# Ledger of designs, part 408: VH-VL binders against q9h9l3

Target 1, 176 residues: q9h9l3
Amino acid sequence: PRKMVAIDCEMVGTGPKGHVSSLARCSIVNYNGDVLYDEYILPPCHIVDYRTRWSGIRKQHMVNATPFKIARGQILKILTGKIVVGHAIHNDFKALQYFHPKSLTRDTSHIPPLNRKADCPENATMSLKHLTKKLLNRDIQVGKSGHSSVEDAQATMELYKLVEVEWEEHLARNPP
Short names: E, the ipSAE of ESMFold2; O, the ipSAE of OpenDDE; V2, 0.75 times the mean of E and O plus 0.25 times the DockQ between their complexes.

## First folded at step 21 (VH-VL)

Design Gg30 (framework fv_fezakinumab; at its last look DockQ between E and O 0.81; V2 from the best seeds 0.82)
Fold by ESMFold2, look of step 21:
Structure Gg30 (fold): chain C 176 residues (1-176), chain A 120 residues (1-120), chain B 111 residues (1-111)
Amino acid sequence: as target 1 above (176 residues)
Amino acid sequence: QVQLVQSGAEVKKPGASVKVSCKASGYTFTNYYMHWVRQAPGQGLEWVGWIDPDSGGTFYAQKFEGRVTMTRDTSISTAYMELSRLRSDDTAVYYCARGDWSYGYEFDLWGRGTLVTVSS
Amino acid sequence: QAVLTQPPSVSGAPGQRVTISCTGSSSNIGAGYDVYWYQQLPGTAPKLLIYDNSNRPSGVPDRFSGSKSGTSASLAITGLQAEDEADYYCQSYDISLEAWVFGGGTQLTVL
């Protein structure tokens, strides 16, 4: 059977007024939540806004960060051929300039059974923080130091496991 | 009306450059990648690359690296493809095509194409 | 040379069924990437015909159908009509090339 991983990324602001989102950290965990990859990544463009309150990225993290092209190559080697789980995962793939097979993609922000377990409308887009609190009894993304992509990737995998049997069966009967 | 309107035909000599435009209307220009695809006379389709109109980021097929530049002007919802050091085998119709980057990757909207002829 | 292989031509009589094959590899269709089909009428731009292997956009008749198996895909056209005379291209993504790739095209002739 195909292996499954979860991914989460943190972005900084580049481009005019820092409005463009560029990859500055990526974390990948396996099915058991063990860290397979966790690196700070240097964007190919100048950083205008570190967005530290959300990203957790500071200037010191960039001093020895892995250049984007190298990090991207490392990350794609891990993702290729695997089922990849994420939350609003299309933003992570966009930041990687990467296309992943739709049939191998799982987005916890768009899984109706998961919303149902959280007593939310099936079509609602719920935050990772909200779902994690409701379904795992955990607080993530706490404090003013920004998000942890390791913590978020681990939470995302645990959330998917709650609906994995039902959702994988659904996808097998209704190919994406 | 949702459409892509491309610039008119061009005739160029070898060694010159050409810049083709593609104006989007009827949808949010920055929500989709813009792809460029060319078709030599009597031949099949060949992908050239994409631009993300939101970030200005680009990704080119290896064959075109160093000769192609894709840009955009978001104020007029227009994407551009410039090909330099033209050769006779660059003679083709150049299409722009819209593609989603999120949950679907199909090229669901195409321009009518711009014929670029390279001859001495 | 095209990354995805299609027969150069196929033909059929009105009302009949034709199929067009699209053969890929482990780095594209075999890696799980979806297949898209485009119809190109003479002198016109390509038009999306099938997406995500088997889905039809609004306005595409149900006599057009797509399927995928292993490293290959197929487009079927039933109830063949004169207006179906066109070139047909399959498309997918190749992770090894990091490129969108097309088949070489298939010219459908309606006899």
Scores: ipSAE 0.810, ipTM 0.919, lowest interface PAE 1.1, mean pLDDT 93
Fold by OpenDDE, look of step 21:
Structure Gg30 (fold): chain C 176 residues (1-176), chain A 120 residues (1-120), chain B 111 residues (1-111)
Amino acid sequence: as target 1 above (176 residues)
Amino acid sequence: QVQLVQSGAEVKKPGASVKVSCKASGYTFTNYYMHWVRQAPGQGLEWVGWIDPDSGGTFYAQKFEGRVTMTRDTSISTAYMELSRLRSDDTAVYYCARGDWSYGYEFDLWGRGTLVTVSS
Amino acid sequence: QAVLTQPPSVSGAPGQRVTISCTGSSSNIGAGYDVYWYQQLPGTAPKLLIYDNSNRPSGVPDRFSGSKSGTSASLAITGLQAEDEADYYCQSYDISLEAWVFGGGTQLTVL
């Protein structure tokens, strides 16, 4: 089986009104939760809204941030060939302007068995925070300091591990 | 009706620029990538690049880097592709094509194409 | 020239079964990227025929089928009809090029 990594990205607002979501931090962890990558990333466009309450990103984090193009290359190198686990992961890939094979993608926001285990409707979209609390009895994204992408990536991986066997079997029988 | 309507045929000289438009209707313009694909006469399909109409983000094939510019006007649900420093081998039908919102892998809606002829 | 390799032409009689191969590499089909197929009738724009290796969009007859294995894909057309005469293109994504890539196209002639 392929190696598995989990990814979580934080975005800031760019564009005229800050409505454009631009990558500002990316964290990648391995199957064991070890951090493989964790960098602040400088968007190519001016940041209008740091979205600090949610992103945890502050202006000071951008001072020595890795330029987007460079960061993207580093990230892609890590992701290529891996099974990539994430929560609402299409947003991360979009922010990276990257396309990962569907067959190698695991989105914990769209895994019915995971929701079932959390006593949630199987077809509902539950937040990472809720699932983590319910299934791991752990609080993430607490306070006003914003999210920790490392913490979120680790939580995502742990959640997936709860249903890995069942889901991988399902995917094997029902390839996307 | 869901459709992509492209601008008319263009005739350009070498070294000139051409800007092709693609107006989307019948769906939410910003919910899909817009790809551009060209086809030289009697030849196959060649991907040029994509634009995310929502963010304005673009990604071009390496072959066209520095020479192609993709833009969009969300107010009129229109995407544009401009190709500069035209040469004869740029002669082709240029298509806009809608790509999947999440991954943009399949092109499920195509314009009728715009013929761009580059000749001295 | 094309990243994906297709036979330049195939032919069949009405009612027959024909197959069009699409050969990729470890950086596209072999990398796990799905294959898509397009039909292009003469003088028209391409039309999505198969998505995600083997799925048919609404309106596409079930006599069209797609499959993928290893670094290759295949389009099968059963019960060949005159209106099937067209060019067919496979498509995937190439991670090394970071680009959507097409096959060279296959001209299908109905005899």
Scores: ipSAE 0.833, ipTM 0.921, lowest interface PAE 0.6, mean pLDDT 94
ESMFold2 (binder alone), look of step 21: mean pLDDT 92; pTM 0.939

Design Gg4 (framework fv_fezakinumab; at its last look DockQ between E and O 0.88; V2 from the best seeds 0.83)
Fold by OpenDDE, look of step 21:
Structure Gg4 (fold): chain C 176 residues (1-176), chain A 120 residues (1-120), chain B 111 residues (1-111)
Amino acid sequence: as target 1 above (176 residues)
Amino acid sequence: QVQLVQSGAEVKKPGASVKVSCKASGYTFTNYYMHWVRQAPGQGLEWVGWIDPDSGGTFYAQKFEGRVTMTRDTSISTAYMELSRLRSDDTAVYYCARGDYSYGYEFDLWGRGTLVTVSS
Amino acid sequence: QAVLTQPPSVSGAPGQRVTISCTGSSSNIGAGYDVYWYQQLPGTAPKLLIYDNSNRPSGVPDRFSGSKSGTSASLAITGLQAEDEADYYCQSYDIYLEAWVFGGGTQLTVL
């Protein structure tokens, strides 16, 4: 089986009104939750809104942040050929201007068995925070300091592991 | 009606620039990437690049890096592709094509194409 | 020239079955990227024919089918009709080039 990694990205607001989501932090963990990558990333455009409450990103984090193009290269090197697990992962890939094979993508926000385990509607989109609390009895994204992409990536991986066998079998029988 | 309407044919001299427009209608412009694909006369399809109308982010094929510029005007749901330092081998029909980034990557909607002729 | 390799031409009689191959590499089809097929009628823009290897958009007859295996893909057309005469292109994404790539195109002639 292919190696599996989990990814979580934090975005800041760029553009005229800060409505454009730009990558500002990316964390990647392996199957065991070990951090493979965790960097602050400098967007190519001026940051208008750090979205600190959610992103955890502050201006000070951008002082020595890795330029986007460089970071992207580093990240892609890690992701290439891997099964990539994430929550609402299409947003992460979009922020990375990256296309990952659909067959190698696992989005925990779209796994019916996972929702079922959490006593949620199978076709509903549940938050990572909710699923983590319900299934792992762990609180993430607590406080006003913002999210930890490492924590979120680890939680995402752990959630997926709960349904990995069932879901992988499902995908094998029903390829996307 | 869901459609992409492109600007008219262009005739340019070598060294000049051309800017082709693609107006989207019938769907949310910012929910899809806008790809540009060209086809030289009697030749196959060649991907030029894409723009994310939502962010304005672009990604170009290496072949066109430094020579192509993709932009968009969200207020009128229009994407633009500008190609500079034109050469005779840039003569082609240029297509805009809608492509998803979340659900599917396929180019499911195409403009009718814009013929750009580069000749001395 | 094209990253994906297609036969330049194929032909068949009405009612026959024809197949068009699309050969990629480990950096595109073999890397797990899906294959898409487009039909281009003479003088028209390409039209999506197959997406995600084997799915048909609405309006595409079921006599068109796609498959993928290893580093290659195939488009099959059964019950060939005169209206099927067109150019067909396969498409995928190449991770090394970081580009969407097309086959060279196959001209289908209905005899």
Scores: ipSAE 0.920, ipTM 0.953, lowest interface PAE 0.5, mean pLDDT 95
Fold by ESMFold2, look of step 21:
Parts: sequence; C-alpha cells; structure tokens
Structure Gg4 (fold): chain C 176 residues (1-176), chain A 120 residues (1-120), chain B 111 residues (1-111)
Amino acid sequence: as target 1 above (176 residues)
Amino acid sequence: QVQLVQSGAEVKKPGASVKVSCKASGYTFTNYYMHWVRQAPGQGLEWVGWIDPDSGGTFYAQKFEGRVTMTRDTSISTAYMELSRLRSDDTAVYYCARGDYSYGYEFDLWGRGTLVTVSS
Amino acid sequence: QAVLTQPPSVSGAPGQRVTISCTGSSSNIGAGYDVYWYQQLPGTAPKLLIYDNSNRPSGVPDRFSGSKSGTSASLAITGLQAEDEADYYCQSYDIYLEAWVFGGGTQLTVL
C-alpha cells in the first residue's frame, strides 16, 4: 500500500487587480495528522492582494518566506509517489505548477460517499468547513483572521478516513 | 469553429531568433494551457513547454530553458513562442496544442504547425 | 532516445487486429500517469485518438482501444482498414523530467 498525505495551500492575489492566485503557504500532514511541511512561500511576482481574510497571509509573513522555486522542490519531494488527499485539490496543484497522477489523487470535494454521509447531493461541491462541521462535529476556519492550512489539511485527512475503506475498494474495482 | 491558427513558415540563419504565433478561436482562451510541441523532419514529437494564458505563467522543458520564451496576448487570444540562438537542429514543425490542467493531460486541439528552417 | 519506447513499425492485412506497444518506466507510466495516443496522417498535425488510457473522443471508432498495465500501455486496432495507415504516438507525463513525454512513434502499414 502507498503512503498517504494531505495537503492544503493558501493563495494571495498577483497579476492585474490581484486576480491571479499565487501560492503563499503550503501545509502537508501525514495519515496521523502530524505536520510534515508548513512554510510561508514567497511568490515569484509582486503581491497585489494578500487576501488575508481567507488566506491568513500578511506582509510580515513574506519577509522570511521560502522562495517559490525552492519551496516547490521541497513539496514535490514529499508528494512524489504518495496518495495525496486534498479539498478542491486541483487548485493546490495548479498553484504548485505540479502534476500528480490521477490514480494517486483523492479530492474530498468529489467523493460521492462522503457527500452522502453529510446529507448532501452526491455531485455537489461542499466547502471543507461545512463537511468538517457536519461529519466531524468540529469548527475550522473560525474568525476572520484567515484559514490555517495546517488545520485544513488535518481536517481533510480526517474526512477522507471516514470513507477510505469504501472509496479505496471502489477505486480498485473501477480504476481511473 | 474551435481552432488554433498558426503563423506562416520561417527561414532563419543560425544564431537568430524566431517568434511563432498561435491564435485561438471558438473557446475561452484563458481556460486552457497552451503547449508547444515540435517535430523535426522525419522524426517524432518533442514537448517544448506550456503557458497558462490566465496567469502568464510558463514552464519549459529543461532542454529549452534559457532559449525559449512563451508569452500571450489575451486581448487577441494569441500565444507566442520565441526560440533564440537558433541552430540547425532546431529545424522542425512547431505545433501549438491545447491542454487541460484539471481533468487530464491530453492535447485535444492542435494547430497545423509552423515550419521553422534554420540553415546557413 | 524517446522516453517511451514504441516499435518503429507494425503492419497488418485489412480486417486483422494490430497492437502497438508503449513501454515506459517507474517515473512515468509506472508512477501512475495516464497514457494518451495520437494518430498522425501524412502531412497533418497529430490528432487525439485515446485519452486516459482507454477512452475515445467523439468520432473515434470503437475498433480503436487502449489499455495500460504496469509500466506499459497498448493501442489495439481491430478490423484494420486502409485509412488507418498513419504514424501513432503514445504520450504520458514524467515526474522526474517534469515533462510531457512521447514515444518515438510507430508507422502502421496496411498491407
């Protein structure tokens, strides 16, 4: 069996009017929720909008942040060869300029049994906060100081565990 | 009609640069990556790199790093690939190809190609 | 050499089945990356034939099929027809090269 990790990233706004999303924090946890990686990351281009209310990123975090290219190398080393769990994970991979095998990717926003447990439509995209409250009886992303990517990665792993046996068996019978 | 229309053939001397264009029509230009793939005469396909038209971000194959620059102009839905310090083994047909980032890694739409000939 | 290995040529008579192999490594197909196939008719751009190992785009006949196992993939063409005469390329992604990688191509001749 392959090792499994969960990832969550926080983005800031770059480009015209800050509409481009650029990586500014990445957190990776193992199956037990232990932190394997948690760094603030300096985008290669000018930050126009820190998006602090959602990202939790402030100007002071960027002063000693790891440059994007270096951080990306560190992150890819951790992700390569592993099953990677995330929520709307395509956004995280795009921000990393990273391509992970579809067969080793688990997206908690696209798992029908998980939505069913939450009494949500199977093909609906539910927020991590909503699923975590409904299924784990936990509040995450509390307040207006922004999200914690460590907290979010840990919640994502715990959500996956609720359906892991069923979903892994499904994927084994129905390879992507 | 969904299509990619490329600029015409070019003849260059070694040491020069060439800039090839690729105009997208019939789809939302910024929703897909644009890839560049080349094919030397009588040979196979070789990936050069991609540009994300939304962000302007690029990623180049190691072989071309330092010699290739990919850009785009979203106002005219056009991607560009510039290759500098040309040498005779850069003679090839250069294709642009559309690729999805989120749901697969196939190239589902190709331009007709631009022949670049490098000869002294 | 090409990162993915294909036979340089294959041939078959009309109505027969032919198979084109595509052999990769642990850094591409063996790492779990999907395989894509392209048909290139003489003087034309490549055209997507198979995506996600085994799926056909609209307009591709069901006599074209793909499969993947281990570090290798295969394109099968049943009911071979004269118009199938073309070059065929497999493609995947390589995590160590961080690159889209192609096979060297296979020239299919219909006898």
Scores: ipSAE 0.715, ipTM 0.892, lowest interface PAE 1.5, mean pLDDT 92
ESMFold2 (binder alone), look of step 21: mean pLDDT 92; pTM 0.939

Design Gg5 (framework fv_fezakinumab; at its last look DockQ between E and O 0.93; V2 from the best seeds 0.87)
Fold by OpenDDE, look of step 21:
Structure Gg5 (fold): chain C 176 residues (1-176), chain A 120 residues (1-120), chain B 111 residues (1-111)
Amino acid sequence: as target 1 above (176 residues)
Amino acid sequence: QVQLVQSGAEVKKPGASVKVSCKASGYTFTNYYMHWVRQAPGQGLEWVGWIDPDSGGTFYAQKFEGRVTMTRDTSISTAYMELSRLRSDDTAVYYCARGDYSYGYEFDYWGRGTLVTVSS
Amino acid sequence: QAVLTQPPSVSGAPGQRVTISCTGSSSNIGAGYDVYWYQQLPGTAPKLLIYDNSNRPSGVPDRFSGSKSGTSASLAITGLQAEDEADYYCQSYDISLEAWVFGGGTQLTVL
């Protein structure tokens, strides 16, 4: 079986009006929740909106941030060949300008059994925060300090573990 | 319906630059990558690169790095590919193709292609 | 040279079954990336034929089928028809090159 990692990224706003989402932090944890990677990342373009309320990113975090190209290389090295778990993970991959094999991707925002366990509609898109509260009885993304990508990645992994057996069996029978 | 309308054929001298346009319609321009693929006469398909119309981010094949520039104008849903320092082996039909990134990666719609001829 | 390997040509009579192979490596098909197939009729742009190894877009007849195993993929055409005469390309993503890659193309002739 392939090793599994969970990823969560935080984005800031770049471009003329800050509408472009650019990678500013990436956290990767292993199956046990151990942090494999957690870096602030410097976008190639000027940051217009730090989106601190959500991203938790502040200007001070960018002072010694890892340049995007370098960070991307480091991240890809970790992700390559692994089953990658994330929530709405296509956004993370997009921010990384990266294509991960669909067969090796696990998006907790699109796992019907997970929603079912949380007493949510199977085809609904639920937030990570909601699922974490319902299924793990844990509060994440609390306060005004913004999100912790490490915390979110860990929560994502734990959520997936709840349905791992069932979902992997499903995927085996119904490959994407 | 989804349509990708490309600019007309170009004839260029070696060393010159060419800029091909691809106007998209029938879908939200910024929700899909725009890929560029070329095909030399009698040859196969060769991926050149992609642009994310939403962010303007680009990714080029190594072969074309430093020589290709992809841009977009979201106001008119148009993608551009500029290739500089043209040489004879750049002679090809250049296609723009829509590519998904969230639900799939397939190039599901293609322009009709733009012939670029490089000759002395 | 194309990163993915296809036979340069295949042929069949109307009504027959033909297969086109697409051989990759551990850095693309073998890395788990899906295979896509395109049909290119003479003088036209490529058209998506198969996506995600075995799925057909709307409008593509069920005579066309795709499969993937290991580092290789295959396109099968049953009930071969004259209009199937075209070039066929497989496509995948290569993580080592960080590039979308195509096969060299296969010219299908209907006898």
Scores: ipSAE 0.931, ipTM 0.958, lowest interface PAE 0.5, mean pLDDT 96
Fold by ESMFold2, look of step 21:
Structure Gg5 (fold): chain C 176 residues (1-176), chain A 120 residues (1-120), chain B 111 residues (1-111)
Amino acid sequence: as target 1 above (176 residues)
Amino acid sequence: QVQLVQSGAEVKKPGASVKVSCKASGYTFTNYYMHWVRQAPGQGLEWVGWIDPDSGGTFYAQKFEGRVTMTRDTSISTAYMELSRLRSDDTAVYYCARGDYSYGYEFDYWGRGTLVTVSS
Amino acid sequence: QAVLTQPPSVSGAPGQRVTISCTGSSSNIGAGYDVYWYQQLPGTAPKLLIYDNSNRPSGVPDRFSGSKSGTSASLAITGLQAEDEADYYCQSYDISLEAWVFGGGTQLTVL
């Protein structure tokens, strides 16, 4: 059987006026929520806006951060061949400059049974914080110090497990 | 209506450079990768690389590293590919193609191609 | 050499069925990456024919179909018509090369 991991990334602002999102932290957990990877990552271009209120990234984190190219190699080695779970995961893959097979990708922001379990319209896009509160009775992303990508990856895996049996069967019956 | 309009044919000597343009319309230019694909006469398709018009980030096929530069100007929705130190086996039609960066990844719209001929 | 292997040519009579194979490896199709097919009429740019292994874009008739199994994919064309005479390319992503890869192309002749 294929192994599953969950990923979450934090971004900082680069490029003109800090509008470009660049990878500054990545966390990967296994099926049981154990941390497989958690590193601060130095973008290859100048950071204009740390976005600390949401990203949790501060200037001091960048001093010893792993350069993007090296971190990307480490991350891709972990992701290759695995089912990867994330929330709005296309943003994480774009920040990694990475293409993952559609058949091995699970996006908790686009799973109709998960929305139904949360009493939301099946086609609605719900935040990770909201789904986690409603379905796991947990508060994540608490306070003004920014998100934790470890916490977010762990929550994402737990959310997927709530619908895993139904969704994996759906995907087997409806291959992309 | 999505359109990709490419610059006209070019004739170059070995050792020169060529810069091909691809002007996009009918969609939000920064929401899709732009790929470049070439086709030598009578040959198949060969992927050259992509540019992310939003960030300006690029990724090149290994055989073109050091000779290709992809850029864009978001104010006019135009992507560029420059190939330097041209040689006769660079003679090809060069296509731009729009690619999704979400999962799925198809090249759904293509330019008409720009013939680049390298001859002495 | 093309990373994905296609027969260089295929032929069929009008109304018949043909298939075009696309053979990859464990680093592309076998790694789970989807297969895309493009039709290229003489003197024109390629046109997307099949995406995500088996889906047709709007305007592509249902006599074109795609499938994927293991490390290989197949394009089937039924009810052959003269206008189907073209080159056909499969495409996928190769994780070891970190590159979009094409088959060498298949020239379809309608007899």
Scores: ipSAE 0.775, ipTM 0.907, lowest interface PAE 1.2, mean pLDDT 93
ESMFold2 (binder alone), look of step 21: mean pLDDT 92; pTM 0.933

Design Gg6 (framework fv_fezakinumab; at its last look DockQ between E and O 0.69; V2 from the best seeds 0.79)
Fold by ESMFold2, look of step 21:
Structure Gg6 (fold): chain C 176 residues (1-176), chain A 120 residues (1-120), chain B 111 residues (1-111)
Amino acid sequence: as target 1 above (176 residues)
Amino acid sequence: QVQLVQSGAEVKKPGASVKVSCKASGYTFTNYYMHWVRQAPGQGLEWVGWIDPDSGGTFYAQKFEGRVTMTRDTSISTAYMELSRLRSDDTAVYYCARGEYSYGYEFDLWGRGTLVTVSS
Amino acid sequence: QAVLTQPPSVSGAPGQRVTISCTGSSSNIGAGYDVYWYQQLPGTAPKLLIYDNSNRPSGVPDRFSGSKSGTSASLAITGLQAEDEADYYCQSYDISLEAWVFGGGTQLTVL
């Protein structure tokens, strides 16, 4: 049987005017919400904008951060062969320069039954914060000091569990 | 017009370098990976590498590492592939291809190719 | 050595059915990566024919169909027509090589 993990990443701004999003933290949790990986990651390029208000990343976090190439290798070892759950997960994979099989990918921002449970339009892209508040009665990403990728990955896994049986059956009938 | 327009044919001597351009139009250049694929005369398709035009990040097939450099200029929506230390077996048509990157990954748009001939 | 293996040629008469196989491994098709098919007419660039194993882009006739099972994929062409004469390539991603991989190509001849 395939194991399932959830992932969430935080990005900082690199490149001209800090507009390029570069990976600076990655957290991975198992089905039970236990942390399998949580590291600050040093981008290969100069950080122009830490984006701390949203990312929670500060200059001090980069002092002993794992270089991107090494962190990527560690993360890919965890993800390979697993069902990976995330929210708007293509952004996380892009930041990792990583291709995951579509059939093993679950994106809580694009699951119609999950939106329906939240009394949201099935074709809408809903934020993790919004879905978590409506379906788990939990506040995440509180304040302006930044997000926690551990908290967000755990919330993402719990959201997926709400629709897991229905959605896995749907995917078995309708392979991606 | 959604298309990829490549630079013209090149004739090079062994040991030289070649730089092929690929101009995108009709779509947002930074939203897709750009792949390079080559095809030697009478042979199959061989993937060379990709560039992410948004970040400038690159990833090369192991066979080409150390000889290929991919760059882009987002102001003119153009990707470039430079191959150095050319050998006669580098004679091929070099294609650029737009790659879907939301884990669907298909190459849904191809340039017409640039013939690079390496002759002594 | 092609990572994905295709027969070098197939042939069929007009109206017949042909199948082109694409054999991979546990590090590509067997790892769950989708298969894509490209048609290359003589003197032209490849064109996307099948994506995500079995889906057809707009404008591709339904006589072209794709499937995937285990470590292999298959392209079927029914109702063969003269204009189907082309080279056909399968493609997938290989996680161990971290590379996009093509089959060696199959030359289809319509008799």
Scores: ipSAE 0.774, ipTM 0.901, lowest interface PAE 1.1, mean pLDDT 93
Fold by OpenDDE, look of step 21:
Structure Gg6 (fold): chain C 176 residues (1-176), chain A 120 residues (1-120), chain B 111 residues (1-111)
Amino acid sequence: as target 1 above (176 residues)
Amino acid sequence: QVQLVQSGAEVKKPGASVKVSCKASGYTFTNYYMHWVRQAPGQGLEWVGWIDPDSGGTFYAQKFEGRVTMTRDTSISTAYMELSRLRSDDTAVYYCARGEYSYGYEFDLWGRGTLVTVSS
Amino acid sequence: QAVLTQPPSVSGAPGQRVTISCTGSSSNIGAGYDVYWYQQLPGTAPKLLIYDNSNRPSGVPDRFSGSKSGTSASLAITGLQAEDEADYYCQSYDISLEAWVFGGGTQLTVL
């Protein structure tokens, strides 16, 4: 069995209107929730909107932030060959300008058994916060100080572990 | 009708630049990656790069890095590919191709291609 | 030259079964990336034929099938028809190159 990691990224707004979502923080944890990577990342373009309320990113975090290209290289080294777990993970991959094999991707926002376990419609897209509260009885992303990507990554991994056996069997019978 | 309409054929001299357009219709432009692929006469397909029309983010093949620029105008659902410092071996049909929304994997819609001829 | 290796040509008689191989490496197909197939009729743009190794888009006959194993993929065409005469390309993603990569293309001739 392949090693499994969970990833969560925080993005800031760049571009003329701040509509470009640029990676500003990335956290990666292993199966046990240990932090493998957690860095603030400096986008290549000027930050127009820190989106602090959601991202938790502030200007001071960018002072010694790792340049995007360097960070990307570090992150890709960790992800390559791994089963990568995330919530709405396509956004993280997009921010990284990275393509991960579908067969090695686990998106907790698209796992019907997970929703079922949380008494949610199987085909609905539920938030990480909601699922974490329902299934782990834990509050994440509280307050207005922004998200913690480490916390989110850990929660994502814990959620997946709840349905890992069932889902992996499903995927084995129904490869994407 | 869902389609990609590309600009007309171009004839350029070595060292010049060319900008090809690709107008999308029949679908939400920002919900798909836009890839560019070229094909030299009698040759195979070569991926040039992609743009995310939603964010404007781009990623180019290493071969074209520094020489290609991809942009988009969401107001008219149009993607652009500009290739500079043209060489004779840049002569090819350039295609725009729509990529799958989530990951941009499959190219499920193609333009008819734009022939770019580079000759002295 | 192409990252993915295809036979330059294959041929078959109407009604026959033909297969087109696509050989990759540990950095693309072998890395777990899916394979896609495209059909390019003479003088036209490529058309998606197979996605995610073995899935057919709507409108693609079930005569076309794709498979993937290890570092290789294969396109099979059963009940070969004259209209199948075209160039066929496999595609995947290469993590080492960080690029979408194509096979060199296979010219299918219907005898």
Scores: ipSAE 0.868, ipTM 0.931, lowest interface PAE 0.6, mean pLDDT 95
ESMFold2 (binder alone), look of step 21: mean pLDDT 92; pTM 0.939

